# VHH binders against Probable F-box protein At1g14315: the designs that were tried, part 27

Target 1, 278 residues: Probable F-box protein At1g14315, of Arabidopsis thaliana (Mouse-ear cress) (q9m9t0)
Amino acid sequence: MQLLPHDTVEDILERVPVKSLLRFKSACKQWKLTIESQYFQAKQLICSAGGKDLNLVLVSEVPKRYHIYQLFHNSCDGLVCLFDYQTLNNIVYNPATRWHRRFPVSSTNTWRYINPSSPYRINTSSSRGHALYVDGSLYWLTGKKEIKVLALDLHTETFQVISKAPFAEADHRNIITRSLNNRLCLSVSKPLQQMIIWSFNSENKTWEQIYSIVNRSVTQSLPVAILEKNKLLCCPRSNSRQLMIYDIKTKSVDSVSIGTYRCGDSVFCYFESLISIL
Key: E = the ipSAE of ESMFold2; O = the ipSAE of OpenDDE; V2 = 0.75 times the mean of E and O plus 0.25 times the DockQ between their complexes.

## First folded at step 19 (VHH; framework vhh_7ocj_1)

Design b1 (from j3 with Y53W; at its last look DockQ between E and O 0.02; V2 from the best seeds 0.00; counts 0 for: pae E 5.2 > 2, placed apart)
Fold by ESMFold2, look of step 19:
Structure b1 (fold): chain B 278 residues (1-278), chain A 121 residues (1-121)
Amino acid sequence: as target 1 above (278 residues)
Amino acid sequence: QVQLVESGGGLVQAGGSLRLSCAASGFDFSSWAMGWYRQAPGKQRELVAVIYWSGSTRYGDFVKGRFTISRGNAKNTVYLQMNSLSVEDTAVYYCATSWFTGIESGDFDYWGQGTQVTVSS
């Protein structure tokens, strides 16, 4: 199967001459910030398999002026969060409309506390420190020897440990959280042997093993999305210009070009929206 | 199986330079982090440098700009250029790799046999 780029986040400003972009920078502060932001250079790809189109965001490298090394993973209602380590700003961005807003880390008028606070420290420097949004809740992995799933329900603003991880012997460094088909999933990789993907059913709070994969190209990659017909979209981490589609039934691997962009940790799935914040 | 083979060690005078190489096989080199560690006699193994699949790097505090890590993905090889060497740099230097890099990057999963670097005054 061949997948081609369909849309780009930068199409509106790409259509104008460079001189017009410079005038927009000088005449409008909001347009200036958008033009100079790293996320503005992101490229949106549409991946189709089995009749479903998916929107992906790829973040390109920018000049040393902007050093953004961390994206908040996953999107929420068509919005993505970026973190600019250079300016210490959180940036909420709508790729479809190019609307954005900055939230400085030190701004007290924008932030409020949740009480009661988390029963676990969320600020870990491991792969468990990144929140994953699924259907109105944020999820983290916490713990060391016994891995637990911590949830924050965004509507009730309450923390709850909702489950233990479904594996007794997993190495905590090998567990990656993903939103696959709008469900909380855990990908457990032994990169030279196998990848097992577990899906959480929030209705009955149970885990189901939905994939067991032994293809070594796939086990050394990151899952991105579940496509119809038992296909898994994966991103190799090695700056490849291609994504992989793994067919669970045939065990075959196909490639999807991402043009001039390269894979890394900056590929995620989102649904378009017109939402803006304040 | 993962194999890491270091080379380029030896004897060098203080103030001199040395370039270490580590040939890697048995894994998808381009998607793994590579690192150099060292262990002097009677001391614990310590991080010298790490290079990630993205090309970003980290160095131990004692390096102070003297060493440079790089990777040649076409040759499945990681390099450590060491300049301005001093007697305190005398150690066995180990190549290491891991697919996971989080905060535990100092806890790499696979290691080479090491290559001796000796700096004489």
Scores: ipSAE 0.178, ipTM 0.622, lowest interface PAE 5.2, mean pLDDT 68
Fold by OpenDDE, look of step 19:
Structure b1 (fold): chain B 278 residues (1-278), chain A 121 residues (1-121)
Amino acid sequence: as target 1 above (278 residues)
Amino acid sequence: QVQLVESGGGLVQAGGSLRLSCAASGFDFSSWAMGWYRQAPGKQRELVAVIYWSGSTRYGDFVKGRFTISRGNAKNTVYLQMNSLSVEDTAVYYCATSWFTGIESGDFDYWGQGTQVTVSS
């Protein structure tokens, strides 16, 4: 059955959509072993992250229509963390494979404390206080008057203030942390006036202004993804069934239907993976 | 809140047919996996059939082509058509669903109250 070298086959499989890979597991025992290997899964994730396909996760919190979950800010290696309000369990979920694992909140065996703890107060008062995962670190904003960016390196399990915010003053309610193009970004809005998006350069630890938007609709929205150089996908704060695509050059706004979901729901970009918790 | 309400159970003679229904609410019906389980007295609960969000189906080994699971999306209902019933099929039948159920998983998270199916000789 091996018409191609094994390494060549793996290279091809790494670039195949997760949905297809799942089907391929049943087609060949050798492929199954490959696809289920940690090595392959890690490589596949890298390919997925480097790809051009847009994948969105939408989580509805509307009680009348959907089961209620609390979603963390974004995904980590293709996994999302949810809190199930009905069962009172934490859930790690892979949207691509539909794999999941439940963690009881009362179980002392499933959680641990990081020592030393954060030397800074994390803003947890709003849904915006959730940690943002980017490239092996979790990020928070700390402080009100002098806003700083706090990072937790997941490998070293150490906290560090990586920078000050790239702006002097802003209402924390108008500051949104996002992962755009796999970079830490801050969106600062003056509603109905202006939205500025800053991107953090991890190499030189500087902030770069990547967008300055003056559009009434966009300034009230949440940035979701950079689609291409001049297009920004946004989620309106209103209960709309449509996302917005803002063209930076033409200043035009296009609408994209999101089916039965509403923009008030949690929406973020993620990369498909085969990863599960062992 | 996820709710599943079974109906259609009852008494039927061997060789007969029965159609079970499960009315679903509280979730996006079209995107969740749906399934049927059964539990006979003194036996463990066993999988009867699953229909995934893709429309793909999976059946228990004992089904042998006798049962068919299907979706009625317009009514948020899942059905189990059971033909050629035997006394061994007597059990409480449960509707189940899960948002998280994978294509290779029979792991359901939410269950209905069950409906009694009795097959007489």
Scores: ipSAE 0.063, ipTM 0.501, lowest interface PAE 2.8, mean pLDDT 84
ESMFold2 (binder alone), look of step 19: mean pLDDT 80; pTM 0.817

Design b2 (from j3 with S30Y; at its last look DockQ between E and O 0.02; V2 from the best seeds 0.00; counts 0 for: pae E 6.0 > 2, placed apart)
Fold by ESMFold2, look of step 19:
Structure b2 (fold): chain B 278 residues (1-278), chain A 121 residues (1-121)
Amino acid sequence: as target 1 above (278 residues)
Amino acid sequence: QVQLVESGGGLVQAGGSLRLSCAASGFDFYSWAMGWYRQAPGKQRELVAVIYYSGSTRYGDFVKGRFTISRGNAKNTVYLQMNSLSVEDTAVYYCATSWFTGIESGDFDYWGQGTQVTVSS
């Protein structure tokens, strides 16, 4: 009889073996995953808190020369997009099934224009300018004096400005877009002092301040996901071997080891699917 | 608070080399961009080199491959190795850092006191 192997998906589900009295309050399950590209690897983390699981993918530095990676988007329907600077390919990848396809940047057969094009210039300063996917739309920031949110509805292929930003005096360098809990969020940071996270209520077209954080370590990090029990998962952006979990109730910070891998800008949340792009 | 302390400046003859150091504290060192700028008397402050949290680097056009920015392995220190110095490199050299990144002189939010580099003919 034939046994169907799961090809080398190292889904290592390990609870943290040592509980520290110093705020080590959640366990992450880890496994190692090798993407077909021999120049980068991905690690899937399954963070379990309060009986709910959230799937994360960490794409980390590998010690071989020519290791290049970049994350363009959060996940979309269980798919993630990576960029390989060595081969100039976009790579669409399903972490659950290990399906992937490469799309060369130089291939003109796969590009088309959207009509009408965007009526606004995208604010492309170095820390933002990437599109953010949330629930069928792409989002950017636009404007210079008055910062606004530009949306592209992927079903209608229509651009529109959906809202002004909820703050008047924020330096545009201080604003980071994120998908948190499947909602468009703006993270406004004064590093070392404060981070404020605003969530967009699409029903009312209003902004709600959902976090105000004064912790010095967290205000220097990037929010990644909201975990159960009002915990915020953060990536310190350095090549740290740890992620941070901020508990809004206790205002404490716990560290979560990611083993021998180092974090960076390539930690994102996704929901599993069987989707492949053929 | 953010502290940046430069050292390693001084007098050097043309064609010589210097290594500048900047000791950093008060922030998560590897999460922030680090840079070197210089200012000669009567001139605008100009970018010499930047190293980003990813490890990528950028240099001012006048560097022409002579300078190298790097981070120390064991201490929160950024270095600028300067080779093939000329009289035109005489300036006060400043260490700078920012959570936010860019290549313009106004993009860095925290600055050191500066260290004098003087190149004699």
Scores: ipSAE 0.090, ipTM 0.552, lowest interface PAE 6.0, mean pLDDT 68
Fold by OpenDDE, look of step 19:
Structure b2 (fold): chain B 278 residues (1-278), chain A 121 residues (1-121)
Amino acid sequence: as target 1 above (278 residues)
Amino acid sequence: QVQLVESGGGLVQAGGSLRLSCAASGFDFYSWAMGWYRQAPGKQRELVAVIYYSGSTRYGDFVKGRFTISRGNAKNTVYLQMNSLSVEDTAVYYCATSWFTGIESGDFDYWGQGTQVTVSS
């Protein structure tokens, strides 16, 4: 039945889109077993994360158009955490497979405390207070005058301040934490003046300024993804049905339609995975 | 807010036909899975038909080609065409939807109030 070695087949499958992999499960029992294995799923995720394809998730929080889901910042290993305002449940969702699991807010059986607790206060009352997931860690900004970056390593379950912010003072409302190219980034903007994007180097624990943008539209937008070295995908804060692609070299702005969604909705890049939670 | 409103239920003679409608609002209609369930008195709720976001369909074993689920011409409406009805098909029929329902998932999260279908001998 197999014309190719099993390892070779797995290597090929790891590079196939998740949508196709789901179809392949019905084609062959052996493939199904492989695709459903945790080992394969882990490898597939690595391949997905290393790929060049851009995948976007849009979550609408506009009551007039769509059911309201609140996004918890971004994705983790292909999974998204949502709050359903209608059912009052937390939802873990895989956009690629459309698998989901609901967690009642009042259920103590699904939650646990991490010890020791955070050494700093984490504000969870706003979307900006949500944790950013990057490469196995959750990140928060803490402090008003002296802004620090707090990290929770999910493997060791330990909190630590990894650095000070790369800027002296900024309004929190103008500071955006994003994962760009799978790196922790901070966007600091003075609306209608300038936007600076900093990228954190986890190896030497330093911040590098990767973009300095002076564009009226871009400074009012949220960075979403780095498309190329000189192209930045942005989400305008305006009520628009278009994303922006800003070219750093030419200083031009191109528009991309996002269908029925509007800017202001949660937009982020994610990697497709087959992962589910048992 | 997700809303589902069923209509088209009623009394029909055995061998007859009935078309149920479900008007949907509060979500991206074409991106969500839509389905019909039924519940007879004293019985558990059972799946009648599903149309996935891809347009693929799935039916309960008892349907045997008699029923057809479709996204109709009316805006944000899903239909259940029921032919060759029998007394055993008497039940309350519910419209359902879910954003999260995938190819291998039969879970629905939101439900209508239901419409009564009665088939007489």
Scores: ipSAE 0.021, ipTM 0.425, lowest interface PAE 5.8, mean pLDDT 84
ESMFold2 (binder alone), look of step 19: mean pLDDT 79; pTM 0.815

Design b3 (from j3 with I103F; at its last look DockQ between E and O 0.01; V2 from the best seeds 0.00; counts 0 for: pae E 14.2 > 2, placed apart)
Fold by OpenDDE, look of step 19:
Structure b3 (fold): chain B 278 residues (1-278), chain A 121 residues (1-121)
Amino acid sequence: as target 1 above (278 residues)
Amino acid sequence: QVQLVESGGGLVQAGGSLRLSCAASGFDFSSWAMGWYRQAPGKQRELVAVIYYSGSTRYGDFVKGRFTISRGNAKNTVYLQMNSLSVEDTAVYYCATSWFTGFESGDFDYWGQGTQVTVSS
């Protein structure tokens, strides 16, 4: 029994939290079919990405009971990729649905190679050499003398150098790639001096300086999310159990507890999705 | 000064083959991306092929395995081997180079004067 047009129902469902959507699957067969459809899931993801709700994923790389996971930088369409050091498997995990799949790391059992391969050498020192996913593309830093941004469009499976870095010189160790507000960002730090965050505009292919921070604690932290125009969520590099919220205007730092996790862990903002891998 | 000089263009019958050459000078040839573009009358310039620093290659959708781009490092020359040519391949072919690796005409910094390729039916 549907009281509303199907399209209207879908529009409403697209804006519902994933946790609730999972419950709704059991409530109505029609809803189940809708929620399990690829079309709906794609739309839901778009809505999730456009939303203002902050969702954080914390992955501990510290051994817990002799189990170590390594995160591959950030999430992709609501999925995270983890390396399990115990089983030597890759794990694709959806934190929202708790769906997961293991992929053995084998030289003989590979998925596929992308052709053509990377046009440039990827800087392994930047973000541990991991790719940053932002809006359908993977990003790396390349070049030693002149740092450039390398992008892989996942739809076209093509590599492109999209830009030079917005700074002339920087130590690779102090350059961090992040997705902030679903945009490619570069954080350049001079520890204990200054942190500058640049955001890439994909439309005009220019870099915009969005933050210039002079704070001892923040310059030693990793940017995680933009909460408001003037508030930046940061993860201290220290083994703290607290995140930091830095207010650009007041220059104040507030602490947020992260429970049993430590700031040395991988922390990133992600969008909830219903997506799984077939 | 960066210089790119194309050669090898001409008239060829449909189904035939042609090899274009681009002699490059005035820059670190081994470090820059090299590419071929073409422009047909009344059409926009389009990517034919790119060869990156790594040796990887990218081709336009219309190429469909018919063309091959390659480097002659010893001679600082880029080649475009074109096979199974059709009338639709008639265009001015341009050699281009850039430190950046792009797929659009605007992504390359330097261009040759071009060489005419005409494919007759």
Scores: ipSAE 0.000, ipTM 0.245, lowest interface PAE 12.6, mean pLDDT 83
Fold by ESMFold2, look of step 19:
Structure b3 (fold): chain B 278 residues (1-278), chain A 121 residues (1-121)
Amino acid sequence: as target 1 above (278 residues)
Amino acid sequence: QVQLVESGGGLVQAGGSLRLSCAASGFDFSSWAMGWYRQAPGKQRELVAVIYYSGSTRYGDFVKGRFTISRGNAKNTVYLQMNSLSVEDTAVYYCATSWFTGFESGDFDYWGQGTQVTVSS
């Protein structure tokens, strides 16, 4: 092995897949020190997220006698949260490094209230009541008749209604929140007719319609991710061993086999990272 | 840190029995999954059995009811009872553990050094 400038080594390492970085840690003490530094891990996360190095994860449902895990639909900094039905514990997990930490449901940690509290009741009894994390904020849909977007800025701990939903009338049961290309998106579907995906522009606080899809199979599916800018990865609402890729330019639908898995398994996207929670 | 030590391997005649043990330390044994894998010369490592923290089990198709995995949480030990052995069961048997078996099931994080099982005819 010849000497290379250390800053050149860092630039090379930050572009390497996480699994390869883990192997490099065992092979070279200098590389181990670099890879474990908080500075490098922050650079690698920024580089990975900027490059949109997207990974798709499938979690197989296990029979009730096995460990049955529920994924929360969003990742943060390459970490995912799992709920273990057997132990009733939350688990924070890094799929790339296999780092994990269990958190008990009934914690002895101190809880505190956020003031002022939410101006609207947050309904957690449905998929539309779960928070969506995007870029330092949590988002919910709320409201009785008029659907609004409620945000919690995690830095300021301040609730704000940032917008009304970008549509006048829709069956709220067919409105799905997603993080697509690191932006808050709302998917609104009328089955067998149309699916419209709206993206929120935080600079001017406006909604942009980024997809209008009339394909019957796609309008009955749930969006998962945007691939290669103009392709939408979708999960059919019925259990299927196929995911769909919709190309907005050609209006074609391709199938992607997920082997023995079915779309009824939890599916999410994440950027690989070296992040762990201390 | 996690430590796994296998024992109980050796030479046995076809049709015989062996019991493998794996002593575990360095983690909360009762809440982690435990497994046995084997690797014959020139073959890939293959699943023999898994036991989850719930007590539920899963076996490789080749087991056909001949092997039984069990765990003694009070002793931090996982066992593999192997009955009706044949020459095709000759392999190095590995103990493995993780808190989660991975997204593709059986992707274990920690491995023992292995114990040789040889079945003669």
Scores: ipSAE 0.000, ipTM 0.214, lowest interface PAE 14.2, mean pLDDT 71
ESMFold2 (binder alone), look of step 19: mean pLDDT 80; pTM 0.822

Design b4 (from b1 with S98A I103L; at its last look DockQ between E and O 0.06; V2 from the best seeds 0.00; counts 0 for: pae E 16.3 > 2, placed apart)
Fold by ESMFold2, look of step 19:
Structure b4 (fold): chain B 278 residues (1-278), chain A 121 residues (1-121)
Amino acid sequence: as target 1 above (278 residues)
Amino acid sequence: QVQLVESGGGLVQAGGSLRLSCAASGFDFSSWAMGWYRQAPGKQRELVAVIYWSGSTRYGDFVKGRFTISRGNAKNTVYLQMNSLSVEDTAVYYCATAWFTGLESGDFDYWGQGTQVTVSS
């Protein structure tokens, strides 16, 4: 009853959307075992990330009794880290599978300190102290007059300033870190005038200016994702039920409804995965 | 204008101790990293110790627990307590500072003039 070799089945399954994979687990034992294996889940994650299909997560303000905040501006391996203000729990959540685990801040068996701790002050004006995850590292901004990029390498657990920002001086509130095309980017804006986006080349430790945008509405927005070479998805900083797609070539702006959800700092993209925390 | 002035150097017998001080001015001392480097004749400048704004410290491998860096934020002064000195510790010791830093000497923005430490057998 198996007309296909197992390796061929794996190659087909790794290209299937996560929601469909969850349904396929009940189809037969071989598919369930394949989908649940750590090997397949790692392989599927690599395939999903390479395909450039992006998914959006909107984290809205919750009712007064429950407050949840995103701890990162983006996801790590298809997982997001949230903070439940009401219960003072960190939550690791997989939006594709709805799997989650709570990590109470009071549990010493779950948490350890990184020694030495960060020797650098985090600039909280632009990101409220939230880290940005890119390719095995966490990133923050540091510095007052001269902005620099602080990295925590998660493999070595060491802090280092990896680079100066590629611009002379700007209001710290108008400097934003984002992951665009899985690269560390800095966005600096002069409201109502221009927005410049710089991308970091980790191979040679240099910055490249990838966009210079002169558009009244876009310069007051948060870049979320690059959808195509010439199109930028943006979130207005206002409490809008619309996202913007800015076409850099034609300089046109389209609106995209997000239904009953509203824009804010908590719109980001992620790659779907089957990953859960062991 | 950032200024760093080292003091406390001099001649000491092997096995002895010295305490170096570096008085800092012209910046918000409590928010900056402070470091000590040394350079012996004919050798490259090497890290002795760094203390960050958080109080975290790092030491050069040759220190082996003999030296301690500390900072007095009320007096805008960084200290280096050097114990169990040997002739190999003879060098000019430099105070340095930066808003941010790694461990390479090129990561520091401002340097003092240096103070001579000479350890005799």
Scores: ipSAE 0.000, ipTM 0.137, lowest interface PAE 16.3, mean pLDDT 71
Fold by OpenDDE, look of step 19:
Structure b4 (fold): chain B 278 residues (1-278), chain A 121 residues (1-121)
Amino acid sequence: as target 1 above (278 residues)
Amino acid sequence: QVQLVESGGGLVQAGGSLRLSCAASGFDFSSWAMGWYRQAPGKQRELVAVIYWSGSTRYGDFVKGRFTISRGNAKNTVYLQMNSLSVEDTAVYYCATAWFTGLESGDFDYWGQGTQVTVSS
């Protein structure tokens, strides 16, 4: 049945959209086994993360039929974590596969504490106090006067301050932590004046200023994704039903409709995966 | 009390090699960044190399692949292997540590007394 070497088939499948991969599971037993393997799923995720396709997750925090969800800042390996205020459960959800699992908050068997605990107080005002996941670590901001970046390595389960913020002073309310191009980024805004976006280099532990934006609309928005070198996707903080694409070169702003969602909702870029939690 | 004690410095001919050691004590070695700085007479202290908690490294621009910083897990020691030394590398070399470190030397919390490295022509 297999006309190509197994390795070649896997290489091809790793680059196929998750939606298609799900369909391929029904087409061939060998493919099903491959697609359901942890090894393949890990490889597929790497390919997805390295790809140029833009995938957005939109989560409405506005009550819909009296149901409110709280979202973590971004996705982790293609999974999204939601808190259901109605049921008081955590929900792990894969938007690509539509797999989901509920976790009771009060379950002693589901949750554990990390030891040692964080040596630093997390700034709850930054990014709503949510951790940002980037490449195997969770990130927070800490400190009042001197803002530092706190990292939790999920592999070693250790907390570390990895860097100072690349700016001297800023209002915590105007500091947004984001994953852009799978890198830790800090957006610092003076509303109606300027937005500066810094990207962290994990290898040499330095910050690079990647954007300096002077646009009234953009400075009041949240950076969502880098579309290309000179284009930034932004989510207005207003109740707009449109995202913004800001062109750094031309200084133009284009609008993108997001349907029935509003920009006040959580919007972030994520990578598709086949991953589920056992 | 945090202590950093450098060793391994001395006189070496140009083109030669030298390995510096820094024995660390009084803090959680595995959780702190370690670095080497140098200061030549009449010059400012400059970064030679840093090794972070993750094992990632950063080097000064002048290093150009000649030096390697590494951690000794068993002895709470940080090393600086210096190869292809030149007269311009003559300086006092300092070991430094910090729980948190930025880009500048002032971001380190503790310093050793330094060890003299002299490279002759």
Scores: ipSAE 0.006, ipTM 0.236, lowest interface PAE 12.1, mean pLDDT 83
ESMFold2 (binder alone), look of step 19: mean pLDDT 80; pTM 0.811

